# VHH binders against Testicular acid phosphatase (ACP4), part 25

Target 1, 367 residues: Testicular acid phosphatase (ACP4), of Homo sapiens (Human) (q9bzg2)
Amino acid sequence: LPEGPLVFVALVFRHGDRAPLASYPMDPHKEVASTLWPRGLGQLTTEGVRQQLELGRFLRSRYEAFLSPEYRREEVYIRSTDFDRTLESAQANLAGLFPEAAPGSPEARWRPIPVHTVPVAEDKLLRFPMRSCPRYHELLREATEAAEYQEALEGWTGFLSRLENFTGLSLVGEPLRRAWKVLDTLMCQQAHGLPLPAWASPDVLRTLAQISALDIGAHVGPPRAAEKAQLTGGILLNAILANFSRVQRLGLPLKMVMYSAHDSTLLALQGALGLYDGHTPPYAACLGFEFRKHLGNPAKDGGNVTVSLFYRNDSAHLPLPLSLPGCPAPCPLGRFYQLTAPARPPAHGVSCHGPYEAAIPPAPVVP
Short names: E, the ipSAE of ESMFold2; O, the ipSAE of OpenDDE; V2, 0.75 times the mean of E and O plus 0.25 times the DockQ between their complexes.

## First folded at step 12 (VHH)

Design j6 (from g4, 16 letters changed; framework vhh_gocatamig_d2; at its last look DockQ between E and O 0.76; V2 from the best seeds 0.64)
Fold by ESMFold2, look of step 12:
Structure j6 (fold): chain B 367 residues (1-367), chain A 120 residues (1-120)
Amino acid sequence: as target 1 above (367 residues)
Amino acid sequence: EVQLVESGGGLVQPGGSLTLSCAASGSTFSYYELAWYRQAPGKKRELVAEIYSGGSTYYMDSVKGRFTISRDNAKNSVYLQMNSLRAEDTAVYYCAAGYEGDYFDEFDHWGQGTLVTVSS
């Protein structure tokens, strides 16, 4: 039952706790926002730093036997989206993962660890390409025009109309992302001990979560979930698999690739894996891919490597072991390729733009 | 609530230049992605250019090298500098704003549009 040794790890995690992205017009906390959120809207909070440091310490403990406690450039690569909160989250995470390299360590001099990034407009690996991908938008439109989506919108008209009166936002007939914005603001405020408005009852929060879940399902789920994934989470999944393939083919010392990103990055990856659970990934949520030598028969298992998944979505509990549908953990690598193939872009690529421009699968980010 | 007002449209000869402006009220642009769309008669609305809060940009192929999107967060404004204009650029131009960051980045604030006509 014990598996062979780890040989490679890929981690994708959401940034830590942040200030709200925006205020709504009637937000009772709007006028003191510069005091409440001193770094600005959308910026990583002190709690966000703590969460990422805690995640890094969890990773240190989990990979104690696999990964040196000292940072070694050839063994670890970390990439972030180009946002202050994800870049800072990566740094805080690395301070937990490599405590002897961390700022202020009395036993070792601090040694900076590089966090790599690309401009937001060019990040096709970690950013969900909704607005710049006409083909994805066509697929999304099909989902939002479906009867089940429209029926739910009609059923929420009364709720959304009341929410307009409490928030000052236009919500009826508008994209559900506006309702998500209200939920996001309320959740950020609640996480920081701020009183919620009386209208933001548990029932209101549950309804907003249901609206969010429908909208997320349209983005990463049926109809045509696999085709949506080929343009989104399947790109990242391909890159994770390609990184391992390159490491093994070239005998590279690289042991771990880490991606500091967003809830939508995790949601898109969950969609590609068929593992979306109906919830938004919490701050510092981490989805891990663990590649191990397998002790079983290579002919039946598609080689001597297995892939295991974990999802850390609650720091108060051990991470959840996950399995691909149809492949109980630990999943043989060949079976993992087979089951995820429909959600990964084909070798010839998938066009995001018109007939003269195609989406190019991202190259592995390994130096 | 964000209100977007475009200005700067008009009649221009082929090869000419024009600058569109879009000003926001009721919120700050600093954490928004901003974009210009256009719609020609009988055509679907299409994305022309985007600018992200960090300053990175996207352009549709037919306008690359001719159009420049820029932003001034202090003035809550986004601009589209259009050079080397062609008849095919004739359209109503709309500015749009949406959140950058968590969740799925979509535009949900739109201006009323400003007409650009490229004709002799």
Scores: ipSAE 0.512, ipTM 0.772, lowest interface PAE 1.4, mean pLDDT 86
Fold by OpenDDE, look of step 12:
Structure j6 (fold): chain B 367 residues (1-367), chain A 120 residues (1-120)
Amino acid sequence: as target 1 above (367 residues)
Amino acid sequence: EVQLVESGGGLVQPGGSLTLSCAASGSTFSYYELAWYRQAPGKKRELVAEIYSGGSTYYMDSVKGRFTISRDNAKNSVYLQMNSLRAEDTAVYYCAAGYEGDYFDEFDHWGQGTLVTVSS
């Protein structure tokens, strides 16, 4: 299809580099954690800020002809999860995207850009899974109790047992996210030049990564991936599509919606799109939806619109063009709706609870 | 490794009040998100209340206005104040804790539970 002008963009990105989320009992760096991570565990680092600034600058370059040079509240809307690292990431990103918000600008020219958020407990759009959604956990249990998952897990029993001895954690028989947190700690430490224990060999790290991939697969993959998505990434996908539809229908000047979020947000969204690639989104990874009008098609209501997807997961390389399974790139919007329908919550909502509980409404649309 | 120990459960009359406590071991309590779950006989475990690191709280609909979750970082403890108790509140109550973070944020640590019985 011949591409027409860009008319709307939705971006979802992971925060920048952060401190470890946790430590473990035998962590050699445990006693100096306060020095190593002065802002605390899980908090954005200076490197994280840098990464997001760079992403913002990339976005500025990509959309130079599309966005105004100065921030306009009617043109760009930013929402973040209510975490320090994601809020700070949003600000750093916006400093790259809009020079007026950049550090070091003359005071007279400095203009802060608003980042919107909702309380964590109320965030049904950007944070997954919902702890208040028992159905999701049931689906997850089904996945983790499946023969394929259990067989893989059994294969790592010896590994986890050894890891228990090295870390001081209980890991055998426990959720694999505990092993993932060990990996997270080690990777954060390594990224910041700290020596790893001798037992944390490349092989151990690789195995931990594989274990993590299995666990993530249970969250966003089979079985019943579409139903899982309806309770997670499909909500966000639906919101993105709804925003575009609303903007077009009402002729609103909104051009871009940005979501500052987490790896789990991106993973959930990838799951909804059928684009999970078995890898954890790196810091400052960005998934983009670009809506373009199709030239020569007078049809309205999505008939003349295409959606293009891109994934920037490496600042040293161009973004990866993505294709929705079963749809060419660019994907006609109608086809996009059709193919993603199973992964999106139905109009009447999805029930997280038993039949007697109210269905969860779709995620709110950007005001 | 962090250990969670619940206390405060017992027998109470309908309309009565009870306060559950959960004490956590370790030195990183302030980084935990905390929650109370309950499991009634023959039913699945359900989330009752949660308090996030930022202080926001969640309550299941049936306990809203009756239950209050709070935490004391100095004491490494989380509490569940239960007022206007009903027979349907009878369950084993579990304390849960997990580091706030990315990935798929779930609780990693669980207590052994404390039984709350509300007589009919």
Scores: ipSAE 0.687, ipTM 0.864, lowest interface PAE 0.8, mean pLDDT 91
ESMFold2 (binder alone), look of step 12: mean pLDDT 80; pTM 0.816

## First folded at step 14 (VHH; framework vhh_8h63_2)

Design k1 (from g4 with Y31E E106M; at its last look DockQ between E and O 0.80; V2 from the best seeds 0.64)
Fold by OpenDDE, look of step 14:
Structure k1 (fold): chain B 367 residues (1-367), chain A 120 residues (1-120)
Amino acid sequence: as target 1 above (367 residues)
Amino acid sequence: ELQLVESGGGLVQAGGSLTVSCAASGSTFSEYEMGWSRQAPGKERELVAEIYSGGSTYYADTVKGRFTISRDNAKNTLYLQMNSLKPEDTAMYYCAAGYEGDYFDMFDHWGQGTQVTVSG
């Protein structure tokens, strides 16, 4: 089918570079943390701001012919999780996307762009998993009790013991998640030019990354990956599709929806799409949905709309074109719906509880 | 390292009130999302209440309107005020904590629990 015009875009991106979420008892930088991270642990850094500004500029270039040069509230809608680092990331991104919001603009020209959010407790769209969803925990337990998972864990028993000794941190109860936090701290420190302790060798970092990948796999991979997705990334996917459908049906002027979120948001979405690549999304990583109209036979082509996916995970390289498994790129919208249906919540909602509890309704469509 | 210690559990009559507390160690208490879970005999552990980043709260439907979760960051303490207690509220109550934000949102710190028994 001949390529038609772009008609709608949905973007999901991780926040920029941040300070570590935590320290550990034997952290050589623990005592100077307030100096190293002046805005506090877990907060966006100057580098994070830069990364998001750059992403915004990239998006400006990519959609120069599609978006108006100035922000229009009817054309672009931005939603963020209610975290300082994601809200600030959204603002920095928009400063790149729209020059009127850029830093250094004269006061007379400066126009702030609104970023929408909901309370964290109410955010069922961008934050996963819900701790109040027993079914998700059951599914996760099934994954962690599986032979493959246990075998891998057993193989790391000695490593984890050494890690406890090196860090002074107990890994009892949640060894993989706590190991991940150690990795996060080390990676943040390294990224900011801080020396790592001698025990934190490249091999140790590699092993920690493998441990993290195993844990992530339990969340977004087999077994029952589709069912897990219905409770997480599939919700967001469904919302994106619903927004497009609404816009088309009603002839709304909305062109772009942007979501400022977390690594887990992207991972969940990748899981829903069957596109998890075994890597944690880097800072300012961006997954995009591009909807285009095509001329063709609706009966044969599943309609006149296609969906193209891209993933920008490295600012030094072009975005990666992605293909939904089982669908050509671009993917006919009808086919896209069919292939993703198992990963999306049903129309009546998803149940986090047994058969007797009310289903969680689908995520609302953006205004 | 964050350590959690629950207290305040005990025996109370139906219709009564009880407050359980959780003392947390560490200077970064304010950076944790905190919650209460409970486990009754023969039942699975269930989330009762949680305080999220920004101060928003969650309550299970079974306790909504009766229980109140709160925190005092200055004291590194989490509270659960329980009113109009019912026999079905009988359980071991656990304090839980997790970092906000990145990676999948799970609790990764747990206390040893405090027993709450409601007599009919």
Scores: ipSAE 0.693, ipTM 0.866, lowest interface PAE 0.8, mean pLDDT 92
Fold by ESMFold2, look of step 14:
Structure k1 (fold): chain B 367 residues (1-367), chain A 120 residues (1-120)
Amino acid sequence: as target 1 above (367 residues)
Amino acid sequence: ELQLVESGGGLVQAGGSLTVSCAASGSTFSEYEMGWSRQAPGKERELVAEIYSGGSTYYADTVKGRFTISRDNAKNTLYLQMNSLKPEDTAMYYCAAGYEGDYFDMFDHWGQGTQVTVSG
């Protein structure tokens, strides 16, 4: 069926490039880290700012006919997790999306744009998993104790032993998560032109990537991927759908909701959609939900609204169109609800989260 | 390599107060999200409190208003002040740490624990 006009957009994106989260004991760059990373470990870099500005400019171009270049507070809502790097990423993104409101504009035209957040401990919408969620940890334990997982881990015992020797980092207790931290440090350093240690060969990097993929799969994939999603990415997915439903019901002027967050936020959302492919979302990766009017039979196709997905994971290429398994784009909204229902929390809530809570501002009073 | 060592446990009468401490060494303490969990014999470990690098705190419902988590980054020490103690607070108390992160934010460093026993 022919696509009609865009009526609502939800965007979830990872912050830009950052400094490594930590040094490991034998890191050759450890003692000069303050010189290499002047804003500090884990902080957004100048490259991260550039990536987010570029993402904002991409969004400006993509939504030129839908969203005015002038920021209008009733039309756009931005929420971030409470981290410097995600807050700064949102600001840099918005400078590209609304260039007339950007810092450095003439005073008469500069318009600060609010980026909303909540305390880290209270952020049930964008941070997954909650450390206080016993059911999620039980599900993760089942996945990590499975025979296939343990056999893969055993196959890496020699590699992990060598990694301990090269890095000085103990991998006891949490081998795969700690191996990921080594990979993260190496990738951050490489992205900034620092030479890798001789032991960090292409084979080592590939093995670290495979180890990371196994661990991510345990977090968002089978067994019981749908129940894991109900406790994680399904919460955000449910909020996106509920926000659109409320906009429609109340005739709200809201056109776009933007979420500045983390790789785990995107991974959990991909898990809920059945679209996780085993790869970590790169810096400034953006998953977009586009709702359009569609002329169709309401009884068969969920009325006159469709949902299309895109994933921008490489600024050098066009964004990837995505389709839910079983619903080629453009997916009728009713079918989208049906296919995602097992991964979304039930109306009464789940053990670690209450009933759905919307993250957009109250409807404005209409004069 | 981060090392965590708890101290300050002991026997306390119901209604009393106690402070447990966690000394951290081997890494930059201020970069970690820190927390306390507890485990009574035959029961699952449960999260008691967290403190994030930005200052946000979390408390389990069973301890809200009675317990206070704090950190001293200059001394690399995490504290849990426990007031109005009840017999059901009896448990081994564990210090925990995790990086603030990209990736799944789970604790991956644990201390060996300090026993708190509340009588009466």
Scores: ipSAE 0.479, ipTM 0.780, lowest interface PAE 1.7, mean pLDDT 85
ESMFold2 (binder alone), look of step 14: mean pLDDT 81; pTM 0.822

Design k2 (from g4 with Y31H E106L; at its last look DockQ between E and O 0.76; V2 from the best seeds 0.65)
Fold by ESMFold2, look of step 14:
Parts: structure tokens; C-alpha cells; sequence
Structure k2 (fold): chain B 367 residues (1-367), chain A 120 residues (1-120)
């Protein structure tokens, strides 16, 4: 059937460029970090603001015919994790998406746009309970104890020892996560024009990226990717689908939900969709869900909805259209539900604590 | 690199109270998510409480209402106040730290632990 009008959009995006989360002991830029990163470690940079403003402008253009340039609170809902960088990213994005609400327009009233959040410890939607979920740790351990993971880790023993010598950072106990943090610092520095140390050659950076890809794959991919997703990205995917279901069932005016979050949020969502591509989402990367109504059959007017996905991971190029495995775009909503069902939590929820323990049924009544 | 040293463990009668502390050095303490985990003999380490740099807290259901986590960023010190202690709280208590915000944000710095033993 011919593609009909857009009726609902969900967007999940990573915050913009930020300062490094940490320094390592021998970082040559450590002593001037307060000058290099004036807002502090982990804080959104001026470049991060620019990236998010540009993303907002892209969204303005993409949804020009769907979404009024005026913000209307019944039509748009924005939620962020409770971090300065994601809250600021949402604000910068919204300045591009709703330019009439942006500060500094001399002939328009400034209208602040609310960005909703919850305390970090309570955010089960955008910050998954990885530390506090023993079942997830059991699944992760299965992946990290697998032969392929252990063989790769052993093959990197020499590299990791050299990395310890170059950085002064002990990698014992958590080598892959600590290697990722070194990569994060180097990438932040390189993006801001700082000279990298001589040891941080292209070969070293490539190896760090390979290490990161293995570790990410253990978190969101096989084995048992769907069960991992039920505890992580499937929760958000379920919420996206539930939001549309509620809008459709109740005839609500809500048109767009936006989630300002992190690389891990996008990675977990990609894992739930079976669309993880082996790369870390770049700053301001955006995964979009577009729901369209098709009106080619009068008897099925309200039940002909499709879902299309796009992934904007490079502002220099058009966003990538994505297809759910097994459902070429545009994917009928019913098929989308069916294919994603294994990765979404069941209605009863999935227990984080120990094996599933069914409620004790009442004893049969003996006459 | 970040170093964590716990103190304040000991023997306490059931129903009693105890505070354990964790001194941190070698990095900017205020940037870390901090937490306490515990390990009883023959069991895996379990998360007890977390405190984020913004002050938000998490507690395991088994300790909620009885334990209070706090931090003093000026002194680089993390605290766990444990009230209404039960024999089930007997464990080695570990201070832990992780970077906030990006990647999968698990704890990757651990102290050596302080023993808490609750009689009764």
C-alpha cells in the first residue's frame, strides 16, 4: 500500500561532544586539564552544543510538514537522563528543532521548553540496572567466559602490558573497560586538536577500538542477546511501542517523544533490534522510529500502520535507513511487534534476582 | 590511579549499628559514582548501596530503610551507616567506584574490604 502520513515519532540520541570522563596517570595533558576542559570532566563542550543544535535543525527540516515550528506541550515530550551533558544536549537540540523558542530571537518571546528527568538511581528506562541486576551479570559472565572472548583477551596480553607502561594505569581486573577509558580520553583530546602522545599511533587506536567492539558485543550481543535485551534496551523499545499504542488507542495529540541519553542507551536499543553494527554511536547520534498510517483499504483504515527506522551517525551524510531483520521497510506494525517480542520484557517483567521464582499457587482445596 | 581503603568494620550485636568508611585517593573523588558491595562466605558479591555525584542514592531491598550511604567530597570519603543490623548482614564490605555516565558504567575500582560481623 502507498505510504501515508507520519503519525508518531520516537527519537533516541546520544549527548554531544564532552570532556573526557577521566585522565590517566601519565596523560601529558593532565596538568592543564582545567584549562582544556573549563566546564570539567564529563561535561558537554561548546562543540557538543553545536552538534546538538545541528541535530535539532536537521530534525526541524525532516519534520517540517509534521511538526509545527511552535512547541506545543501536548504534542512533544522530552526526557533526559539526569546528567548535565544530556540535559544541556536536549536543550540545544530543542533550540534547533523549535527555533522560535530559542533564546535571543529579538522579535519572538522566549518560551522555555521542559526537559523531564528522574534521579539517576531511579532511571530504569534510559539507565539500565546493570550494576544492580544479578541476572544481567550472569548473562554477561556467560559471554565473557566464552572461548572467543578469552582467546582475544589472551592475544592482547602484550598490548595491554604496553598500554599499562604508556599510561601508568593498571589494567588488572578490568582490562577492557580501562582500555576503553584510555581510548575515550585520547578521542576527546584528538577531537579538540590536542597532540596525542607518540605511543597513541593509529595502530594503537585501532587495537583499542577492536577491544571496545569485543566488550560491547558481550554486553548487547550473543550469546542470548534477546534475554540481555529484555533487561536493558528492550525496556526502552517496549516503552516506545507502548507510547504509540496509547496515542493510537486514546486519540492523543502526542506526536513526538525524544530521549536524550548515552552511547550505552543506543547500543542496548540496537542490541534489542538486532541492529548493532560493531561501532560506538558517535556524539549526537540519533536513532529514530517513524510511524506512518497507510490508507489503501477502507475496511482497515485504522490498523494499517508501518514502522520505519533511521540512524543518523554522521552529520555529513543523509541518515541511514534501517530495516528490522526479517522485515524490509516499511515494516507493518504487527510484524514489528512479532519480530521484537523475544527482546522485549514480558508483561510480568523479568527478574533481576536469581532464577525465576513463580508465585506459590494456592493449595488445592481438599473436601 | 584511584585507591580505596575501607575501615570501621567489627563485631556488633543484632539490632545494633555500625558505620563503615572508605577513604579515596589518587583521583578527583567527586566525579565518581561510589558504592558499597558485600560478600558473605560462599556467596557472590552483591551491591548494597550506591551514591551518584549529584547525590542520588540506590539501596538493595534487603537494606533499604536500615542503611544510609553518604559521601563527603571535600574529604574524599564515602560512608555507610548501618542500623538495625541482622546476622544476614555479616559480610566483607567493599568500597567501589566507577566513572559516571557513558559506556556501561560498572564499578572498576575496589577496596580490600572491611569485615562486619553481626552476632545473634
Amino acid sequence: as target 1 above (367 residues)
Amino acid sequence: ELQLVESGGGLVQAGGSLTVSCAASGSTFSHYEMGWSRQAPGKERELVAEIYSGGSTYYADTVKGRFTISRDNAKNTLYLQMNSLKPEDTAMYYCAAGYEGDYFDLFDHWGQGTQVTVSG
Scores: ipSAE 0.494, ipTM 0.793, lowest interface PAE 1.9, mean pLDDT 85
Fold by OpenDDE, look of step 14:
Structure k2 (fold): chain B 367 residues (1-367), chain A 120 residues (1-120)
Amino acid sequence: as target 1 above (367 residues)
Amino acid sequence: ELQLVESGGGLVQAGGSLTVSCAASGSTFSHYEMGWSRQAPGKERELVAEIYSGGSTYYADTVKGRFTISRDNAKNTLYLQMNSLKPEDTAMYYCAAGYEGDYFDLFDHWGQGTQVTVSG
């Protein structure tokens, strides 16, 4: 299909580099954590700010012909989860995207850009899963009880025991999740040039990554990946499509919607799209939806709008073009709707409590 | 490592009030989203109330308006104030915690539970 003009963009990105979420009992850096991470555990670092600023600048270049040079509230809408690291990431990103918000700007020229958020308890769009959704837990249990999952877990019994001994951490109850937290701590420390303990060898890190991938797979992969998606990433996907539809239908001037969120947000969305690649999204990773109009016969071409996907997961490389499984790139919008329908909540909402309880209403469209 | 210990359960008459508490270990208590779940005999465990990052709260429809979840970070303690108790509220009440991290939002720490019995 001949490419037409860009008409709408939706971006979802992970926050920048952060401090570890937690420590472990035998962590050699535990006693100096307050010095190493002056803003506290889980908080955005200076490097995280830099990463997001760079992402913003990348986006500025990519959409130079599409966006106004100055921020316009009618053209760009930003929503963040209500976490310091995601809110700060959004601000840093916008500082790269719009010169008026850039660091070092004269005070007389500096213009802050609004970042919207909702209380964490009300955020059904960017945080997954809802702990109040028993159906999701059932689906997750099905995945974790599957033979493939159990076999993998059994294969790591010895490894996990050693991990407990090395860390002084009990992995009872949620061994994979707790192992993930250990990996997070080690990776954060390594990224900031801190020496790792001798037991945290490349092989151990590799194994921890595999364990994490298994756990993530249970959340976004088979069995019943589509149904899981309806309760997670499919909600966000549906909101993105609904926003585009609303903008087109009403002729609104909105050009871009940006979501500042977490790795789990991207993972859930990738799961909904069937694009989970087995890797955790790195800091400042960005998944983009680009809607374009094309010239042609709408009756023959399935409409006059196409959707292109890209994934920027490495600042040293060009964004990766992505293709929805079963659809060419660019994907006709009608085909896109059809192929993603199983992963998106139905119009009447999704039930978390079974057939007898009220369905969760669709996510609202952004203003 | 976070450890959770519930207390305050007991026998109470219908219409009465009871407060259960959960003592948490560790200095990072403030980084955990906390919740109360309950399990009655022969029934599935259900989320009763949750307090999220930033202090926003969730309540199950069955307890909304009657129960109040709160936390004291200085004391590393989670509370559930239960008013207008009903026999249907009889259950083992469990304290739960999940870190406010980037990973999928689940509870991964649980207490041993405290029994609440409401007589008709």
Scores: ipSAE 0.744, ipTM 0.886, lowest interface PAE 0.7, mean pLDDT 92
ESMFold2 (binder alone), look of step 14: mean pLDDT 81; pTM 0.823

